# Ledger of designs, part 26: VHH binders against c4kar8

Target 1, 263 residues: c4kar8
Amino acid sequence: MAELSTPSPASPAPLDGGRGDELEKFTLRGARQILQLLQDLITHRGLITAHTGGGHSFMTAVLKVDEERGRVVLDPSPDPQANRRALAAPRLTCVTQLDGIRIQFPLVGLGEGQDKGRPALFAPLPAEMLRLQRREFYRLQVPLAHELSCLLKAEDLARKPVEVSARVIDIGAGGVAVVVPTGAAEFVIGGTLPACRLALPDGEPIELDLEVRNLNRQTQRNGTEQLRVGLRFAALPRAADTRIQRYIFKTERALNAKARGGL
Below, E stands for the ipSAE of ESMFold2; O stands for the ipSAE of OpenDDE; V2 stands for 0.75 times the mean of E and O plus 0.25 times the DockQ between their complexes.

## First folded at step 1 (VHH)

Design v41 (framework vhh_vobarilizumab_d1)
Fold by ESMFold2-Fast, scan of step 1:
Structure v41 (fold): chain B 263 residues (1-263), chain A 123 residues (1-123)
Amino acid sequence: as target 1 above (263 residues)
Amino acid sequence: EVQLVESGGGLVQPGGSLRLSCAASGFIFSEYDMAWYRQAPGKGRELVAGIDSGGYTSYADSVKGRFTISRDNAKNTLYLQMNSLRPEDTAVYYCAAKGTWYLSSRPSSYDYWGQGTLVTVSS
């Protein structure tokens, strides 16, 4: 059998290019659909992870859509180095989520300037956007108040075994994305972390094997950098799958109720 | 300046084999998704095989089991091993590169292209 690439819903990183034919049906190419989706991101103040290559990304947002000039206006990073990487990149890959739906799009031809006297980044409107409305691509952004963590079995810089408590930033049916403390461990894409422990509410930590799917040094809105690691559930027992799905469903419902003022 | 240079094309009899190579320069090869596309006379470009920056591979149904895509990040080179060639495989074969944008089946999704190498399968 030919090797089959698998998508990684476990991080804010883009899905792999080897499965482009499978995702073509979720691709928006109509100018009005693209404009509407970008405007929805503005309305909901959606945070965007913009990947600049080399395992680097930064947090941004769409500030406005300039329909007359066919451009989007993006919030620059407070870290000048992140902005320089973005401007040097041939393409930004932008990943975000709106109402639980994963959205991904390219931006090419990034420039810098000012919008109404404020620093801004500019790019032509994307010709296409992915809108992944299948439930298997859904990622719950974990509320900070939940303090979810995963104890990782990894290696340090000297290749000695180390245990690292990592904060879970998102979770889905296929995996989790975590923030790893600076210098705490080294990770290899495709490597397996055995017997990790995922701490969910309402019970004992779940013991599971995790596969490293991606690594990203992300510049935050405050200009600081953090290491984000996407981890796939290598083999998920039915009881663990049920608990994870129950947590996702319950939290999603509570967030929706809170957004509507508890009505 | 980005360059993709293909080699290894030629004339081969049905059932024969060829190995295509693509030498890349001007970008950080290990960070890019790579693909082989082909274009037969009078037809559009179609994806033959893809390999992402992590080494995961995909193939068109028409070539599964016959072709193998691989990459050597130390040499900045992409390969396509083509076995059990058929007359229908006759085409110009193109090397293509893109950053981490997930629309690999469309030629417009790729940022950089080689000039192509001709493969002719005929008796």
Scores: ipSAE 0.000, ipTM 0.267, lowest interface PAE 11.2, mean pLDDT 81

Design v42 (framework vhh_vobarilizumab_d1)
Fold by ESMFold2-Fast, scan of step 1:
Structure v42 (fold): chain B 263 residues (1-263), chain A 124 residues (1-124)
Amino acid sequence: as target 1 above (263 residues)
Amino acid sequence: EVQLVESGGGLVQPGGSLRLSCAASGFIFSEYDMAWYRQAPGKGRELVAGIDSGGYTSYADSVKGRFTISRDNAKNTLYLQMNSLRPEDTAVYYCARSLYTGSWKTPSGAFDIWGQGTLVTVSS
């Protein structure tokens, strides 16, 4: 009877302002940090789920940040009743994801108006934003110049062993996504590929057991089919984890330096 | 890649029952929190029921005691058992996947709708 008496999921918990101190270390309160994060959501066209309470939510996006007026401008719902509920709500809880990072923030004092002749919702800038990085889900897009590869030890349809050198297209603390030619091997979601070898720049290949997480068959512009395979690191040794994280960190720093330079 | 396909909707009399199914593919279903949303004509989209990767369930006040959400991880399928249906339950029902895997719980129950929905009409 206890489970049946619990509160409805229609009333999501608001951003914790001190009760859950474990989340405090992930909470941004600096005006400059908040502005930069909101601008990142605009740049990446991040879709936001806005919870208005009572089991209601709608999809929105940050259209712009009005620094002069100290407000954020949001894309209204095409559903007039969703907008009515949002305007009537004492607090809007906004949740989104940027490159595997969970972002959550409250908006209070939502208003309705127009931006550049189009309907818009607006609210004062949030005083706080939660930024939670899930290590297992954070992904670096691998530069083609790095020629990062993973030697997969897989099987064909007849269960005969095959080795496939796959190009790594993204990498995170929890796994990699690779591209293989169609027909090179058979993969089953949830299946394990033992003793695969991840070749990072500058060093010996890392031996890993990989679990198949997802599959996506793609046709190239030249008519060639290729398979994208998402793979999770199973039982990753600490030394391998450290080396993968160093590669991710160094590559991100180099990419950020190139983006800020270019003169 | 990620696909959610809802089924089981239809026309039913007030007081009747329906069971909705959502077939998931392209991801490891067992590691995601799942939910059912609905949208009635002229209304906003509302969260009906949620189930986390560990099987803990929660419901909107309007359906608590009448609807039951469940999952079959071996079949990659989400269910919604709807009993004692009312005319106000008439809506398109959508299944949704959480933004994160179950290893990092989302306290706000944040979900994205990936399916095309299934229509439930409670008439008379």
Scores: ipSAE 0.000, ipTM 0.132, lowest interface PAE 15.6, mean pLDDT 76

Design v43 (framework vhh_vobarilizumab_d1)
Fold by ESMFold2-Fast, scan of step 1:
Structure v43 (fold): chain B 263 residues (1-263), chain A 125 residues (1-125)
Amino acid sequence: as target 1 above (263 residues)
Amino acid sequence: EVQLVESGGGLVQPGGSLRLSCAASGFIFSEYDMAWYRQAPGKGRELVAGIDSGGYTSYADSVKGRFTISRDNAKNTLYLQMNSLRPEDTAVYYCARIKYTVSTSGTTYHIFDYWGQGTLVTVSS
């Protein structure tokens, strides 16, 4: 009987699927999704460990995606022997991570040449890419019916203290995303909101400190402007972490059961 | 080194009871969601019961009301109390640690990074 083994998302070692069906749900096969993910790796300058087999690997990066020719351009190793091993290998297994998500993909048919006068490695676009999300970075989309809210302790445009009740739109082990009306409060990326209160369906509100991670302004179709605010849990009491995880697990199980009538 | 060691399996008659145990080591047990899975001969793995780090439980419809999952964080041990056993419950039962969760199109999936070697439960007369 095969054993399913999954290394840490941060590990450079390739994933062992054991049961391919368990990893299929994390595998991207759409051409557009693959192109978008490769572009994200370029934008965020993701370092890639490329495994050539026989216990050998080298560090590389995606320099360019050539959509017209259907290929990726990779940074060659400064070690000529590593490049020779890569070119001789029947496939490369490329492993990297982006925002806590492990990304793994095969490259077959590696060649060498030049890109804009500099040495480069080329390979056809991968037909599949694995994206494996670490549990602590999972985000549950909060059902509207749950009416989850977070009372934010913030400042208005005049730096006066203000309390804003914000609707929670997603939640994970590391934070929440909320929506607030534009102008209700001033948010600064990296700023801390102390003593906010997260209301879950069961029990008393959880008092916690939140750090602003990101901001996205959007206009609703009714003409109302709203701000989407990503908030990180700066420090969680152990009891709060337990309650948040319980809510996530319970809601995930309920959503999964509704979607397929069972497990 | 992470280890999960199951025990408590055996042969029982229909209507009988068994309690399975899973001894965990090599990680902070209290911080992880855990599950029991089973695999009948010639079949795929089926999720039987799950318990999160906070003690919230979930069950497959086929075992709900008959099985109870529980944990003892002080002993780093996961339990499955199985009552009113049926021939259809015959399987190898595995303890598993939940590492990742992904939601796609309203469906939530769990992936497990460690499994025990399993313990056989046979329900027959």
Scores: ipSAE 0.000, ipTM 0.162, lowest interface PAE 13.9, mean pLDDT 78

Design v44 (framework vhh_vobarilizumab_d1)
Fold by ESMFold2-Fast, scan of step 1:
Structure v44 (fold): chain B 263 residues (1-263), chain A 125 residues (1-125)
Amino acid sequence: as target 1 above (263 residues)
Amino acid sequence: EVQLVESGGGLVQPGGSLRLSCAASGFIFSEYDMAWYRQAPGKGRELVAGIDSGGYTSYADSVKGRFTISRDNAKNTLYLQMNSLRPEDTAVYYCAAGSSPAQYLRFLTKGYDYWGQGTLVTVSS
């Protein structure tokens, strides 16, 4: 079993110790609650992105909940390779949304068979489902095509003022994560970067203060080291909050449409 | 059966070296992110080093330059080469395996899916 506060090394931000306790409030473990939520996904025809590991995923849906056998029935992919990856995976991470609320659950012990003469995937009912009702837990992975950047006001290795244009890799209601080349600037956890400029695709850059919350050094495949910096919005004016939230919602809708084959 | 089995821990003097191994089974090793975590007495688990399915590595600042994480996909084995060991490196070291979900979902995951039982490393003179 995975620890709630333990980050994946491929994830750009570590989860802190308090995050596990916060996520517990949004975790459903009652059998009746889980069955009801799965049934809601069927009723609303919710599309599910099932992550099979190794950067692979496929689109599926819950076709049926078999309460008597304690199983969920999933729509297989039309791509046989995707189904083979899913069956070989020790775990699927299933992500969907219902009325804009993010829902995530694991499936372990995936098998294949038939439902009413049609191919289907089967898994035991999940022991837990995560239903995130707070906006601060949502992080949008920024599409590379948006070229979203943040101009950071920092200090270099000689403690001289420097401006670093950092690529924004994710964004949420509470902050952003950015990537900078190692050695471009020095960052101190808890330090404040004043008057940074967040560039969104539409409109003028947003000027805001950012607090450094975490640092991760990552070696790229080409041998280049990148510094990933997690930044909290230290002060966020209402107008800036509205623009950031609008960007997140618009981009999320576009990504959901693309995942469903609408783009 | 999904299993992670650590080995290579033991008693070593300050300034010494140890190589930890983690033998993995029950999943397609090459497609999974792997990591080493440690837990000292009275403290929570902390990330020591990670290597993703693409071979990208990351290190905690406290071990960077001293430890090297690597993987051998043909042998389904994860390694941690530990050099210039210090008394403060004393801990139980854990091997962990996780799927690589899309980055926008990382805060929705519970971290690593599988954990080994750990191997004790004691650095003492």
Scores: ipSAE 0.000, ipTM 0.176, lowest interface PAE 14.5, mean pLDDT 76

Design v45 (framework vhh_vobarilizumab_d1)
Fold by ESMFold2-Fast, scan of step 1:
Structure v45 (fold): chain B 263 residues (1-263), chain A 124 residues (1-124)
Amino acid sequence: as target 1 above (263 residues)
Amino acid sequence: EVQLVESGGGLVQPGGSLRLSCAASGFIFSEYDMAWYRQAPGKGRELVAGIDSGGYTSYADSVKGRFTISRDNAKNTLYLQMNSLRPEDTAVYYCATGRYSLTWGSSPTYMDVWGQGTLVTVSS
């Protein structure tokens, strides 16, 4: 009955909330800017994690930009299976850093070739590259094994207080994204949820105020609906900011070590 | 060769139903996010529904409760079941894929591979 009483928006909402709009601000589409950024990665010998899908990735580097042929040349993996997965993928998602700035770009149409007689991978130049200058736009995907949760203090449709335990699916310096069962509470974009509790693996839950930034309805394979809610940290104490940053850095380091096959 | 081929479009009266299919080839379908976009005459492409490699689904508010996205990984096929169709649903419907598209947002620019499209016309 609740959905019948609430009119649907006239225009489609963004599927993943405001993230697309925020990323567009940092998307480079100028041919000269893309060429310069790729050249900077060559000059600084930037290591690239190339994601091939299905949780698979390999370490590579840009060896050369062939401006005349409109191609980028990549260092192949020493693992033949990784190269086969990369060649079979419709897209590589490449992630790297330059001067602490996170850079992401897609490569489509990967092929095998030669560079000065040595095996190499090549692809057309990307049409776009993300250059994330602001740390608040970076989001760590939370490993399921960490079982991160946030206890939300919200209201139901009758404005009665309810507490909802939500699974944290991503986290950044500026906020978290959580998944809640559909109908568990009422969320309004721009609304504030006071005194919520974010559980991190080390220490007591962090009490914080969260602002609702975006909403997306999701349906699980079993037919159960869940709501993805993007939440901004409204006022983050320095101690809480430090703990969140430590969690992000520690988890990134562990994921990078696992991807390289290290301990 | 990565390829997406849509089918199932046609002319239907308001309140009717259609089922769109997208046959995928040339990649490991089960590992990739898939989406349906639409483009009405004179307008840009907009996201209708998405399904990630894990089977989680998301919908534009304008179609929520009326459309259902699903995938059959054994057949490498994406579906869109469209019920209670309205004149404003008239558009060319496109199948698309991009590995992190659903985490990057709803913009068509986050998709890497597109089908040719199938026309859906809702009129009396």
Scores: ipSAE 0.000, ipTM 0.159, lowest interface PAE 15.5, mean pLDDT 77

Design v46 (framework vhh_vobarilizumab_d1; at its last look DockQ between E and O 0.02; V2 from the best seeds 0.00; counts 0 for: pae E 9.0 > 2, placed apart)
Fold by ESMFold2-Fast, scan of step 1:
Structure v46 (fold): chain B 263 residues (1-263), chain A 125 residues (1-125)
Amino acid sequence: as target 1 above (263 residues)
Amino acid sequence: EVQLVESGGGLVQPGGSLRLSCAASGFIFSEYDMAWYRQAPGKGRELVAGIDSGGYTSYADSVKGRFTISRDNAKNTLYLQMNSLRPEDTAVYYCAAQKSFYGLTSYRPSEYDYWGQGTLVTVSS
């Protein structure tokens, strides 16, 4: 079973995906915003994992930003081979965190230099920086009392259309995990389920396309089998995204209040 | 107006020594980070040694311990003392200048403001 491919905020692994259009709303492209974010990383001494490709990475930090020449200065690795790989790479993918905010950015055209005689790595300022708050990686465990459901449009074993009401067990900014009885429908990893309907407590069900990301068959204690399906939001309108985030926020607040003995 | 003029190149035998000089004019030399680059036949341009406006030095691994870079701000001159020369040191040697910025020096050729015409160093028996 392949899990949803959303790295945790603490994970040094880059975000997966061949297209960044789904992440565009979290991408900073303004020169002033980029400079300010890089300066924040310097101020907080943020440790950066720089991925050079081929499964190789090294730890670095932003030492300085040279606004006049449009470049960032990075701390080189104590391992000379890591530095050689970095200089040979067509790009670095830099991943870091600041106060629970995941930051990721590319550096192209890495070169060598010095900072008052100390070795340093130089690169042009990134044209873009991805800035994701902890909420983008959070998964809310849906309380059973909420009876949150998603009507899935799928196919049966005979490839006939079938609608399956699935219980939502967790929900996040990027998708949901649901459970269905075994044999209710056939699911294929990477397949798209069009025009499914997610029922939230506030308002009409949200119509959306879901991509199947993972499958797990599990035998329950009563001897029945259930299928757990991980589903990604293929394209999420801003209004739908707002409603999902609102549900997550309200539910988190209620659960936190209950845990602290609130009424 | 701005000029960097290299001198001191020539033919030398393996194990020999040469001292290169670069005379700078037309800018405030003490405000610039200086470097020596070289280009061997059939190869790209590579950093040999750098010295910033504060006197901090950096060397390529291939020359460390054999070459010494220095500067004389009163004479507006950059030097490269080359000892224990090897055939693989054969190249045209270029003087380069980059405006100093709080001790930061990039070794990317495109970030140097001024370049000399180069001086040929041939190490052969």
Scores: ipSAE 0.212, ipTM 0.705, lowest interface PAE 5.1, mean pLDDT 84
Fold by OpenDDE, second read of step 2:
Structure v46 (fold): chain B 263 residues (1-263), chain A 125 residues (1-125)
Amino acid sequence: as target 1 above (263 residues)
Amino acid sequence: EVQLVESGGGLVQPGGSLRLSCAASGFIFSEYDMAWYRQAPGKGRELVAGIDSGGYTSYADSVKGRFTISRDNAKNTLYLQMNSLRPEDTAVYYCAAQKSFYGLTSYRPSEYDYWGQGTLVTVSS
């Protein structure tokens, strides 16, 4: 009777190192920052979904931050069973949002107690808090190897039409940031650049109108001046939007794969 | 000294356009997320539009498609182009600045470090 050695449950694959670096950019670890964010949650009476594991959660709120004792006070659930689960859980995962930003933080060492005679849950201050920006505000940093470019139809100082080939440095659903040589063209904030051409790796350039939203002059380390231009898509056809979204998704996936030690 | 000075407000007819400017000084403008807020008589202060240090923009639903926020870091100036103005747009408009933090912007008034004195926009026939 051969004892079928039940394969040991595969240790959850380490969270993909590439996502880790990106998440690090959005992770607060400073004590002051954490305290401020918790205080903001209190001020705004932010509702928090507290996950206790096993698919269970309950609604809570931060009631108080005790800086002297280094603890946070949470509102207990009206359900005694939920509170028991919370107290038994090795980790509480708290999820909320403020002003459209998702906030996530772990609490460990949960205990019950009282705050001014009212039942409360107590935990040490979180060591970290994650703030995630909405996807609509996400901009992909374009890899240099992609050589993404945008042909800008602009005017020079003499109002003569000029075409400027600009390197795209970031791209999102709403627009692009490009770099141009200083003096290549004159850009007016709020001005429209008609019939520009965005070159994506996946096919023919996309013709689109661009609106100038941001100008930033930067001096490079070598002393050369460059102009960073933030451009909004003024009128983006649906097909073009789909192509842009596909490019972003594909590129993100590739970058993440590379970060994980893939190719 | 940190200063935010709004200009460009005034009286305009319904359907008209205005361009507000906010001149910033006393801080590194390019490192701040900027926003326009407005306060109508008897109402609370509300977000109109925001632009972060990277140039990402956000708009209140009430102004979406009509207003455009932009910035010129070389001039340390924030702009608000307002088109198709309505009587309900009548308010004092404030420029606000918040230190950029990892590209995340909270559009809560209490989180802004600096505020202008405001400029009055009146939309009336």
Scores: ipSAE 0.022, ipTM 0.447, lowest interface PAE 5.3, mean pLDDT 86
Fold by ESMFold2, look of step 5:
Structure v46 (fold): chain B 263 residues (1-263), chain A 125 residues (1-125)
Amino acid sequence: as target 1 above (263 residues)
Amino acid sequence: EVQLVESGGGLVQPGGSLRLSCAASGFIFSEYDMAWYRQAPGKGRELVAGIDSGGYTSYADSVKGRFTISRDNAKNTLYLQMNSLRPEDTAVYYCAAQKSFYGLTSYRPSEYDYWGQGTLVTVSS
């Protein structure tokens, strides 16, 4: 029995070509940069939405880069009609994300063939790839193993002071996102939390003032409710900023070294 | 499937008013920072107004005091009240959405995850 693919989650449409000079600063044109980015997509098993025109698209992946022949090898669709549209299209516009960064590149001259005896699609390497960061300010996804926490000085429903230890899930130059159990404290968007303490691994907690910017209620698999709280740093001292930036840099370097060691 | 559908555009005399709406579906509206952009013929898209998930607003200098952005999270709808319209406000107006985090919002068009198809506003006499 033929297995039908479920529709992929909605993904962004290709960016409009009429915005060309806005996008130029994000466009990679160096051969080595392009090869490395394609290899990163392979390594992370990035799923790609390939747009064939006329509102049609299909899901694919880069299987390998054949640098010697100057070709990229793509996974064919299980839907034969999608493959026929791709082969007939004058241009295939590929859109994907890697670590929260939008990647878009054109493929022209798509052909059909085999790779190690399996059906595959082939195209010359793209002459350019668009690599767009989705946020202007960098945001680090905190590794679970770091158990980064922030002690929040908040109030309960009776407006009585409470201290809540919140797990930090994201951190950037301008703020953090944390999770707390629902009902642990009362948070109000726009409210301030003075003298909170951010615990970084490298020393004493950083005292900082926080402003509540976002609240989202979530239910975990075990039925437990939690609250995701987006917090902006207010009045951040220079020394605190330096420690946060150092943490981000050190963590990124460690994650990159592990990824290289895993190749 | 994510959709942003703008409505409320049209032809209006200088000094007139219009109210634009953007109906959102396919994502959790309250988790997104929203914005209105506009694009005049032959020009790039420019920010008109933004509103983050917490209700904090930002306006382009050219529209301050004349335009008001608002959102109704219960109806998954973004609004733009446009008063004292001028011929230079003529453009296609786009609704845009980006995922919220901690109140730091970049208004570069490249930071937005989703865009509507636009509604035309013409201010002419």
Scores: ipSAE 0.012, ipTM 0.328, lowest interface PAE 9.0, mean pLDDT 80
ESMFold2 (binder alone), look of step 5: mean pLDDT 84; pTM 0.853
OpenDDE, look of step 5: ipSAE 0.019; ipTM 0.325

Design v47 (framework vhh_vobarilizumab_d1)
Fold by ESMFold2-Fast, scan of step 1:
Structure v47 (fold): chain B 263 residues (1-263), chain A 124 residues (1-124)
Amino acid sequence: as target 1 above (263 residues)
Amino acid sequence: EVQLVESGGGLVQPGGSLRLSCAASGFIFSEYDMAWYRQAPGKGRELVAGIDSGGYTSYADSVKGRFTISRDNAKNTLYLQMNSLRPEDTAVYYCAKGHTYSLSWGTPRYFDSWGQGTLVTVSS
């Protein structure tokens, strides 16, 4: 990525090269930095979403770093099928957050075995880790105590209108990710869900149109299967955008204060 | 449900050409930034070329003038035309999809989905 083209000042579309250059300065490639970041994820018990490709993912965590063998030890999924998909995948894309900072890294060459007599997944140490400190990329992990929800206006399997109250699991400037039980509604990638209602802790629900961008089936730590739906804000009014960003800022600030307080 | 399937790799002599294809499914292809990355044995990932949802392109300096990235939104397919190939172009080439969420203009994106890769070997 040595020299990529930058967008013209007159161009409305950003180039991937400009984005790639900006991401490179947040990419850790030093072995010591990678080891330290993985240890930070262990210390803070960071929950990781591991994407196996084909729209599939599962929840995991780094249990241990084996520096002598140059590998990480991961918590396997309670879903055997998710573990089989992971082992068959050429690459896992691991995504997590630490103190509001987005962390992303690849794992290649996943294997299975035992750690201290318990099932575990093993992978070589990643060659790179992305640590995004820019707030524009921030995806706030929504605290469970906030009970943030979005009322979705969708269709069931028979194309009949249905309202689904979905739990918001993360939120950013461009959209939300929600979780719904499998089968609660049918979602079509590219489909628009009109007049949905996003309930923030303060004030009236925000009415907005949402576009379905991604569908991902996940097995939760308790073994429950859920559908994650990635939703883009369509034509978000300025006042609504301001309220969402204010919620993100205040929540991040409160979470950072708790972390510094030793909680 | 996101799937990216690369094809078109193979063995070619220096100075030769190859056309890589990536068949995409499980997302609205036309709305996402797409990229080609490569990884040579014992080396890290390198961005080769990118194309955004508006069709604007970018290239690594090592391939400018030799490679052309393009997309066919009607076929949900990404292409990389590789000309004047060199031994140092030998790598596994990966198709990548950009971030699942819309972001503000000028906000950098990362690539969150990858294909299986296709091997390109340039050797005499």
Scores: ipSAE 0.000, ipTM 0.141, lowest interface PAE 12.8, mean pLDDT 77

